# Designs tried in a protein design chat: VHH binders against q7zyf1. Part 7

Target 1, 260 residues: q7zyf1
Amino acid sequence: ALRIKVISMGNAEVGKSCIIKRYCEKRFVPKYQATIGIDYGVTKVHIKDREIKVNIFDMAGHPFFYEVRNEFYKDTQGVILVYDVGHKETFESLDGWLAEMKQELGPQGNIDNIVFAVCANKIDSTKHRSVDESEGRLWSESKGFLYFETSAQSGEGINEMFQAFYSAIVDLCDNGGKRPVSAINIGFTKEQADSIRRIRNCKDSWDMLGVKPGATRDEVNKAYRKLAVLLHPDKCMAPGSEDAFKAVVNARTALLKNIK

## First folded at step 24 (VHH)

Design j13
Fold by ESMFold2, look of step 25:
Structure j13 (fold): chain B 260 residues (1-260), chain A 119 residues (1-119)
Amino acid sequence: as target 1 above (260 residues)
Amino acid sequence: QVQLQESGGGLVQAGGSLRLSCTTSGFTFSSYAFSWFRQAPGEEREFVGAISRYGGLTYYADSVKGRFTISRDNAKNTFYLQMNSLKTEDTAVYYCAAPKRFTWEYDYWGQGTQVTVSS
């Protein structure tokens, strides 16, 4: 009945094919990626009393396969976007992957009407984790993307990811290709998420409050109050908001100690 | 911020070998493909070869295929050009380059290292 197109995205070493193979088992034929950069499968799933036929394109992330990848971005209902929690560079590459897709879809591209499932993949459970859950979740949820912790070795989280992924695609299709209002209400704004990310990466109290060195006590307190209202745990449900709020409080205290 | 630095250039007799290195900083090294280019005086810059982000694929200009080999060492943030069976027409300034992500256009270039091949 309902037919959808799904693609994978992410650096080659992050376990995209492993996630897809674990879910599809023998219904996925992995024979072409080494030669043409795409493996293809068709699978059937049962979601909300409906049978869904899924076309899955597992795309090689290698730069020499860009010319092949660019032919598969259009008319996509869902994207499985994968990074390896043990390699921060694979997480840092995610914005580049989105930019590639946006470029290929063009200015009329409707990326907001594509379901993204971000997989924070644990390729090796013994490896030290480089990207914490709150960082990955904040990045994902601030963009309206689904977020899952998955394991290539154990299979943990993979079935949950596909279940939610396909359900979100069905909901999108049932809403005329527009996101339902409930999927947009994530409990925090883009401004809140951007502030938390900026604060997380600041090492200097002046920059953390967004004031220049030499700011007066009143300027420091004004900047502090703006951030405190924005990030207060009662008003901000974003991942990492509590730590960001504490950091802002500590930055204010540090700066005011040395200002007359 | 992003920096590429070539080394290993010099004078060599025809038929000899030379190994160039390109050390990188300000990159996530494993996220980039890298290329070598060369430029002889009065000529346009010529593509020599490229190596993929993961080192599994290499590409070479026809003029150097079979004589030059590109490799990379992710632990040292360095990639290499091994040049064998050198000819006088290989005389040029050699540049290492990195693209902007996901394109073949190059925004990051080294300063160049001179290779001179004498008969």
Scores: ipSAE 0.000, ipTM 0.098, lowest interface PAE 17.0, mean pLDDT 78
Fold by OpenDDE, look of step 25:
Structure j13 (fold): chain B 260 residues (1-260), chain A 119 residues (1-119)
Amino acid sequence: as target 1 above (260 residues)
Amino acid sequence: QVQLQESGGGLVQAGGSLRLSCTTSGFTFSSYAFSWFRQAPGEEREFVGAISRYGGLTYYADSVKGRFTISRDNAKNTFYLQMNSLKTEDTAVYYCAAPKRFTWEYDYWGQGTQVTVSS
């Protein structure tokens, strides 16, 4: 039987353990050692008519356990990367988690040969959603990661996530440990993604267009044209591109009204 | 072969202090985090505290927090448990331990040292 190693990553309280428990139900025998911040479990799953033995390591997200979890990154084939949609800081910390993993894998390690499933978790508790689906999806897909909206509480999205996740890992294994090219080819460029991110997080209309405050009408128009081509709905398939394009149009209009 | 040996145990009065030492051999000391455990008669072994690989982080059980301190000396391959404000309920055999690399199971244990706190 194929054996795979899976780890969970993300800040404390984002629901990593809950996601795992929800899926494994009675099949997951957690051996939680509170002292080291790692829950270890073994489960059997059936994917594509194959039995797969899964070793899952649920890692504590607290910085204290860095020296513990750094030993578990090696030989990982799949990562469940989790953030809380109601807490933006947990999303912002995802880059840090990736950086940690890369560091621990070392120069011989390749993150590209690992399947990532990003879980936008706690979609049920949406008194206040701070991270939009488009933002999460853009971040995830730009890196070639799988993206899922999940609720560990209700179970929403959990089965779908794991099915896709394990399927992708099986494909990885069948491909000699290399991520299939199809999973890497994203339908948008880094430049497009960066532009969308900038537009979403901009301080003002000047920043949105990438011009200096006080830019001339010509400079504004030039910047707009560049972004318009980049983000045009016919040319850009990146998540959030439509909204970004509209925002750019509006920003240009607003700036030109104030520029004599 | 990995070896851990506790020392420093004994009889102390309530409110007193005691310092335990754990001397290690057979492995790269600086590459490991270390922990202290204790076991009272008739009770299960319980976690006391731990110190990180680089000594920058420590974690303690709630029952000993603020009273116990763990430190390490890499040059001596030794780590310590400073116990202050000792209570009768702190009476136990104290064990030092190191987790096995990668599995983080506590496979490496000392023989233990008896600590008795009298009223």
Scores: ipSAE 0.014, ipTM 0.289, lowest interface PAE 8.0, mean pLDDT 86
Fold by ESMFold2, fold request of step 26:
Structure j13 (fold): chain B 260 residues (1-260), chain A 119 residues (1-119)
Amino acid sequence: as target 1 above (260 residues)
Amino acid sequence: QVQLQESGGGLVQAGGSLRLSCTTSGFTFSSYAFSWFRQAPGEEREFVGAISRYGGLTYYADSVKGRFTISRDNAKNTFYLQMNSLKTEDTAVYYCAAPKRFTWEYDYWGQGTQVTVSS
């Protein structure tokens, strides 16, 4: 009885259609609109013993299809947002995809009440991974999005993604279109997530600790203690916090060897 | 009442050109994306190409890319298929179509116009 609308988003060739195809198998009933850069279909799924009719819009990610895509963002309950772990540029484009949707929904739209499932997809199993799981998970979970590692080739993670995705959509619909309180508690702060991202991208120990070259031993230790409190794994459950904490410790050690 | 009407079909020698028109009435033309399809005898209907509602984007089937061009004239409520370098394999009935925007209702179709390419 419950009808929901789901769209796919992400750069061209990141495996959106493969993910949908592997889950839906023969249940995906193609409709006419596939010829305009959108593959539209319907499927029925059972979530918590409820029958749900899903309208799926598998949208072409190439910028060429923007004018077609912009007509399909309204009244969406769920988004499957996909990037290729082997191509960092597809991950770097994710903020642009959110901005496109925000712009088209306008001031009356609220993406906070749309369920996002981010799929870190392994399209080519022979290609070296360019985006670490912790990096992708941090980006996703800091925005309140679900995160899954998927493989277009093996099917790994796809069933788990759709199960959690549809369950979250049903919960949102049953809560009057608003997120439950438990779904908005991610276990870390924006400051913690921002610090981890900054530390991952730093190339020298001075910048990592936020001190200028020539800083005294006391200045280095003070900067270190501030970051250590923020990022210690006992206080920070953010993805990547342990690696960031280790990097900060190593930066302190490196700087103190050259300071009296 | 919504209507789509094709015109411009006919007999053309291989290597020649034709321009098909699709005139629309009964809806706001500038709010729709439009498509061309074709159907050869004994074959299923084949997508040819589409044009966005503002005319800024076009999409073509690989079989016609580089030879066919879709355009639209919002002032005339008309969109076009310019067919160049025609091949005998392009012989078909050509249909114009408009999908329903955002409502899941049925699609709109014209009645078709015959294009015959002779060798």
Scores: ipSAE 0.000, ipTM 0.153, lowest interface PAE 13.8, mean pLDDT 78
Fold by OpenDDE, look of step 24:
Structure j13 (fold): chain B 260 residues (1-260), chain A 119 residues (1-119)
Amino acid sequence: as target 1 above (260 residues)
Amino acid sequence: QVQLQESGGGLVQAGGSLRLSCTTSGFTFSSYAFSWFRQAPGEEREFVGAISRYGGLTYYADSVKGRFTISRDNAKNTFYLQMNSLKTEDTAVYYCAAPKRFTWEYDYWGQGTQVTVSS
């Protein structure tokens, strides 16, 4: 039987353990007590008519446990990367988590050969969502990661996530541990993604178009045309592109009204 | 063969101090985190504390927090449990342990040392 190693990553209290428990309710057999910030378990799953044995290392997200979890990154084939949609800081920390993993894998390690399932978790929280789906999806897909909206509480999205996740890992394994080239084909460019991110985070219309305050009408129009081509709905498949395009249109309009 | 051996146990009065040592052999000491456990009569073995591999980060059970400290000496292949402000409830056989690398299963155990705290 194929054996795979999976780890969880993400800040404390984002619901990593809950996701795992929700999925594994009857299948997860803990091997040792999570006293040191690691919960280890084994489960069997059936993917594509194959029995897969999964070793799951659920890692504590608290920085205190860095020196513990750093040893568990090696030989990982799948990562469940989790953030809380109601807490933006948990999303912002995802890059740090990736950096940590990369550091621990060393120069010979290739993150590209690992399947990542990003879980935008706690979608059941009706109070306040601080990270939009488009933002999470853009971040994830730009890196070639799988993206899922999940609720560990209700179970929403959990089964779908794991099914896709394990399927992808199996494919990886069948391909000799290398990510299939087809999986790398992102439907949008880095430039598009960067533009969308910039537009989302811009404070004013000048910044949004990438022009200096006091830019001429011609400069504004030139900048707009460039972005319009880049973000046009017919040409850009990046998450959030529609909103970004609208924002750019509005920004142009606003600026031109004020430029005599 | 991996070996762990506790020493330093004994009888001490409440409020007193005791330092336990765990000497290890048969593996690369610097590559492992270490833990202390204890088991009182009729009770289950419980976690006391742990020390990390590199930075000397320590984690303690709530029951011993602020009173017990764990340290390590890589040159001596030894790690320690300093126990201060001892209570009668701290009476137990104390075990040192090392988790298996990468799985953190506690596969390596000492024989234990008796600590008795008298009132």
Scores: ipSAE 0.018, ipTM 0.352, lowest interface PAE 6.4, mean pLDDT 86
Fold by OpenDDE, fold request of step 26:
Structure j13 (fold): chain B 260 residues (1-260), chain A 119 residues (1-119)
Amino acid sequence: as target 1 above (260 residues)
Amino acid sequence: QVQLQESGGGLVQAGGSLRLSCTTSGFTFSSYAFSWFRQAPGEEREFVGAISRYGGLTYYADSVKGRFTISRDNAKNTFYLQMNSLKTEDTAVYYCAAPKRFTWEYDYWGQGTQVTVSS
């Protein structure tokens, strides 16, 4: 039987354990009574008519357990990466989590050969959503990660996530531990993604268009044309591209009104 | 053989202080994080606190936070639990523990030392 190693990553209280428990309530067999910062279990799943044995390490997100986590990153084939959609800081911390993993894997490690399932969790929260779907999806997909909206509380999206997640890992294993090329085919370019991110985080209309303050009408128009081609709805499939495009149009309009 | 042994327990008055020691042998002390647990009569064993491998980080249960301090001495293969401002509810058998590498299962336990806090 195929054996796979899976870990969870994300800040404390984002619902990592809850996601895992929700899925594994009948499947997760803890092997030990007391741990420090790690919940280890084994589960059996059936994917593509195959029985898969899964070792899952649910890692605590608290900084104290950093020294514990470093023992578990190696030989990982799948990562459940979780953030809380109602808490933007948890999303912003995702890059840090990736960095930690990369660091622990070392120069010989290849994060590209690991399947990531990003869980935008707690979508059931009545509180204000701080991270929209497009932002999460753009971040995830730009890295070749799987993206899912989940609620550990309601169970929404959990089964779908795990099915896709395990399926992808099986494919990885069948491909000799390398990510299949087909999985890398993102429907948008890095440039498109970067542009969208920049536009979302821009300070002003000049920054949005990528021109210097005080740019001429011609410069503004030139910059606009470039972005328009890049982000046009007919050409760009990147999450958030439509909003970004609208923003660029508005920015151009605003700037040109002030340029004699 | 891996061994952990607690010492320093005893009777103390409320508000007093006590220092527990856990002496270890049979494994590379510097490579492990360590923890203290306690079990009161009729209650489940509960986590008290832990210290990281390098001693730079400590974590405590809310019930003991601000009162208890964990430290370690790698040269002596010993780690400690300094208990200040003791309360009657702190009465328990205290256990030191070391996690197994890679799985971090607490397979290694001391025999425990009794701490009794009188009113």
Scores: ipSAE 0.015, ipTM 0.330, lowest interface PAE 6.8, mean pLDDT 87

Design j13
Fold by ESMFold2, fold request of step 26:
Structure j13 (fold): chain B 260 residues (1-260), chain A 119 residues (1-119)
Amino acid sequence: as target 1 above (260 residues)
Amino acid sequence: QVQLQESGGGLVQAGGSLRLSCTTSGFTFSSYAFSWFRQAPGEEREFVGAISRYGGLTYYADSVKGRFTISRDNAKNTFYLQMNSLKTEDTAVYYCAAPKRFTWEYDYWGQGTQVTVSS
């Protein structure tokens, strides 16, 4: 009896259609005539002892040259957002996909009440990875999105993704179309996430601690303590926090070797 | 009447930069994605890159990734192609294009601007 709308988003060639087709098997019946570059299908799934009917819209082609109508995005309960771990530009495009959706939905759209499942897809089994799991997970979870490592080739992670995804959508529908507070509790703050991203991208120890070359031992230790409190495992559950904390510790020791 | 007009082409030495502009009229500019194409003598027109309706998404041909940047300014009804680290192979007439709504064809084309990259 419950009917939901799901869309897929992401750059071409990241495996969106393969993930959908592998999960749906032959239950996905495309309606080709009603869309331009967008596949549409209907499937039935069972979640929490309920049968739900899912309308899936798959952005199989290059969406850039078509006007993407508000009807594509509106009344959506779930989004499958896909990138290829082997091609960093597909990950970097994710903010652009969200920006396009937010703009098209306008003030009446509340993207916070949509369930997102981010699929870090492994198109090639060679393990030539450009986006580390912690990087993708941090991006996803900092926005309140579900995160999964998937492979359309092997099927790894796909069933788990859809099970969690549909379960979260059912919870959304049972909460009157609003996400429960627990579903948006990510266990870390924006400041913590921003610091981890900055530390990952730093080139030297001065920059990492946010101090100028020539800083005193006291300035280095003060900057260190601020970051250590922020990133300490007792206070920060963010993906990549352990590596960032270790990097900050190492930066401090490196700087103090050269400062008396 | 719908019109697209390219500008900013010219002669440049290899390794140099150029910025192409495409100004538009007769569109609801914010409703369209836009693309750049190029055509070298004796060759078919090839895709260079595209930018989404609101500018949040860009695509590039492999031959220009990392060297070319597409942007748009909806307030000025203009989109741009910033071309850096130019190579002799980039010599071509460059066209801006807009897709037809509800189809997968490029239906609107500019007249083109020549870019020539010398060794």
Scores: ipSAE 0.012, ipTM 0.417, lowest interface PAE 8.5, mean pLDDT 78
Fold by OpenDDE, fold request of step 26:
Structure j13 (fold): chain B 260 residues (1-260), chain A 119 residues (1-119)
Amino acid sequence: as target 1 above (260 residues)
Amino acid sequence: QVQLQESGGGLVQAGGSLRLSCTTSGFTFSSYAFSWFRQAPGEEREFVGAISRYGGLTYYADSVKGRFTISRDNAKNTFYLQMNSLKTEDTAVYYCAAPKRFTWEYDYWGQGTQVTVSS
């Protein structure tokens, strides 16, 4: 039987353990080592008519446990990366988690050969959502990660996530531990993604179009045309592209009203 | 064939020290974490401690914490249990073990070495 190692990453209280427990109910007996902030267990799953033995390490997200979890990154084949949709800081910390893993893998390690399932968790608290689905999806997909909306409370999205997650790991293993080239095919360009991010975080209409305050009508129109081609709904499949395009249209309109 | 062999056991006075060794063969030593267990007469086998694959992390039972230290030498395919400040209650047969990769089931065991701590 194929044996795989998976770990969880994310800030404390984002619900990593809850996700794992929800899925693994009656599937494995967890062994928690409270003193070191690691909960691990073994489960058997059937993927593509194959029995897969999975070793899951649920790592504490608190910085205090860095000295512990840094030992568990090696030989990882899959990562469940979790943030709380109601707490933006947990999403913003995801880059830090990736950096930590990269550091521990060292120069010979390749994060591209690891399957990531990003879980936008606690969607049951949608009234207080601070990270939109489009933002999470753009971030995840731009890196070639899988993306899922999950609720450990309701169980929503959890089974789907794990099935896709394990399937992807099996594919990875079948390819000798290397990510298939086909799996790297992102449906949008880096430029498109960067533009969407910029537009989302812009300070004003000038910034949105990427022009200096006081730009001429011609400069504004030129900038708009460039972004329009890049983000047009017929051409751009990036998450959040439609909203970004609308924002750009509105920005242009607003600026031109004030330019003589 | 996977083999683990303990050595270094014996009789020691309370307050004394012993160093146990576990020599391994038949598998890639550097790919495994290792553990020490002990079994006193009439008692169940008890976890003593473990060392991670890369040696940066060690775990100890509360009963031996601060007194026992586990280390490993990858070049010698050997890991160790340094036992200091020994107590009579530390008397047991000590076993070294290696979990199977990914499952963490302890299927590989040594034959054990007797440690006797006298008052």
Scores: ipSAE 0.012, ipTM 0.302, lowest interface PAE 8.6, mean pLDDT 87
Fold by ESMFold2, fold request of step 26:
Parts: structure tokens; C-alpha cells; sequence
Structure j13 (fold): chain B 260 residues (1-260), chain A 119 residues (1-119)
């Protein structure tokens, strides 16, 4: 019987507790009051012909509860990292959550040997979406994290997320707590991912191509060709690459209309 | 023995800017989240904002979001409140605070620094 530790991370009110409680349906036995910032529970699951016992720590995200959270980062096999697709600030905070965990683990901790499942959660199905799927997936997969679209209201995606999450944790434990080298192959480079993120956030054609205002036709075309090769489907399987390519084409067209 | 000391308060014109500092001693500074509170005469103490242990997470009251920013400098054991676009309603005594480690309450408070915003 394998025993693992799982924690939840993410801003307050992004649906962490709802995701955990919907999955555990039968028994999540609270051992602490919610006002102390930790719900602790135990559940059993069967993964790959094994029974595993899971200790789940559902941690409050408010900075007031930092002093409690810092006691639970060590010896963790899995992290459920949650943001609300309707509130971009909760997505923008994800790097801060990773930084808090990395700092607490210290130089001896290796966050690369912890399984992360990122949940792009839909708290209110009637609210507009502020973070599109390709943006969240790119962020997650570029770090080697699993990515799932979930709904707190419907339960959609929750069982699939936990199934993949626990399976990945079992694989990690069976590999001596270290990820296999082949599991690091994400199908695109850091440069490709960074370029897609930059292009998505640009609204100025000059900046999008990385040229100064007043650039010549040759400079525009040279910058375009570099980005087009970088984003080519043969070499770039990153989420959002085709949309980024279309944006680059449009930027080139817009700039060349006004150059001699 | 834990000490917090605010500085940087004073008189500022509406629309102006001011930066408050909170210098700490007797902490392991990197182990604490820190918060700013304010209290106007005759009113209850109001949460202004907070910064996490390592500066990766910040939270702000709705009344100051977009105008105030919190930051920290671990080398100086100091955290800051940058206040921009100040309004007369921001006039208050500003306090820095930290929770006692492993508790849910703010047990460590500074003495406060007066901020007065004039028209």
C-alpha cells in the first residue's frame, strides 16, 4: 500500500476545496477547522492495479495563512495548482505560488521531482473567460506540468485530472522519486514558448516583430522569417503557435504597407 | 523580541505620491508575510494590503487597488507601501503588521505613521 502526500495551491476562492470535495465524495474527513487554513483528509484510490492511500492537504491561499502553509511543502509528491479562468490575476499569481514553494523547500529541495496538475477552473460558468486554454496550457506544459480544464459547478474534468495526476505520482514513486528523462520532452523549446507568450501580449506590430519603428523592408522581412521558422509546425508543437504565426504574418503585412 | 517601525509619513497634496517604509528587527524577515493597515479618526482599522513571505504574492483592498503597491527588500529587512494618486480619503495613521508565526492573528504591530492628504 503506497502512501502519498498531496497539497493544493492557488489564490483564495479559485475553487480548490470544491475540486477536492467533489472528487472525494465518499470521505474527506476534516481534521482541522477551515479557519486555521488547512483541511486535511485521507482517501484511497486504485491506480495501475495498486491501492494507494492519499493524504490531501487543502491549503488556504490568503497570505494571512502563510505561516501554516509553510509547514506542509516538504515531502510532497503532488501539487494541485488552481486558478480561475475568469480572473486573470489568479493565473498571473501562479509563478508566485511556485516561488513560495521553491523558497520554502530550500536549495536541497527539487521541485522538478514533484508532480503538478494545473487546474484551469471555471468557478462561474456564466462569466466571461479571461485566460484562454492555450495560454494556460502553454504555461503549464512548458514547465512539465499536467494541465486540465475543470468546472467547479459541473464537476467536468475533475475525475480525469485526478486519474492522470495519481498515475503520474505512482510512476514517479516507482522511479525512485525521480522523473524519467523521457518525461521531460515537452515537444517545444523555451525559446518557442517565450516567443508565443511575447507575441500574444504585444499590440504593436513593431514590437511584435522585434524591430524598431522606422525599420527597412529588409529588416522587417528578416525579423519575420526568423519568427516564421521558429513557429513552423514541423518544429513547434507548442499550444498557441498557429495563432502566434498568424499574428506575425499580420504584423508584417501592416508594417510593409508604409515602407518604401 | 520583535519590532516593527514605520517611517515616511507626512503631508501630501491630493494626486501626489508617498512611500512608506516598515523596518523590522528581531524577525527572520524572510519567514514572514507582512501587511499594511490604516485607521482614520473615528473609524475602525482597515486592511490595506499584504505581501507574502518571498514577495511573489500581493493582495490589496479594493479601495487602494491600482494606486498602492507593496514590495519588500530582504537585504534591508524592510517592506514598503508605494502610494500613488492619493485622495483626501487616504488620510489616516498607517500601521505595518505581521502575524505571529503559526497563528491566525496579527500580533506584531508598528506604532503607526501619519499620512495627511490635502486638497
Amino acid sequence: as target 1 above (260 residues)
Amino acid sequence: QVQLQESGGGLVQAGGSLRLSCTTSGFTFSSYAFSWFRQAPGEEREFVGAISRYGGLTYYADSVKGRFTISRDNAKNTFYLQMNSLKTEDTAVYYCAAPKRFTWEYDYWGQGTQVTVSS
Scores: ipSAE 0.000, ipTM 0.201, lowest interface PAE 13.2, mean pLDDT 78

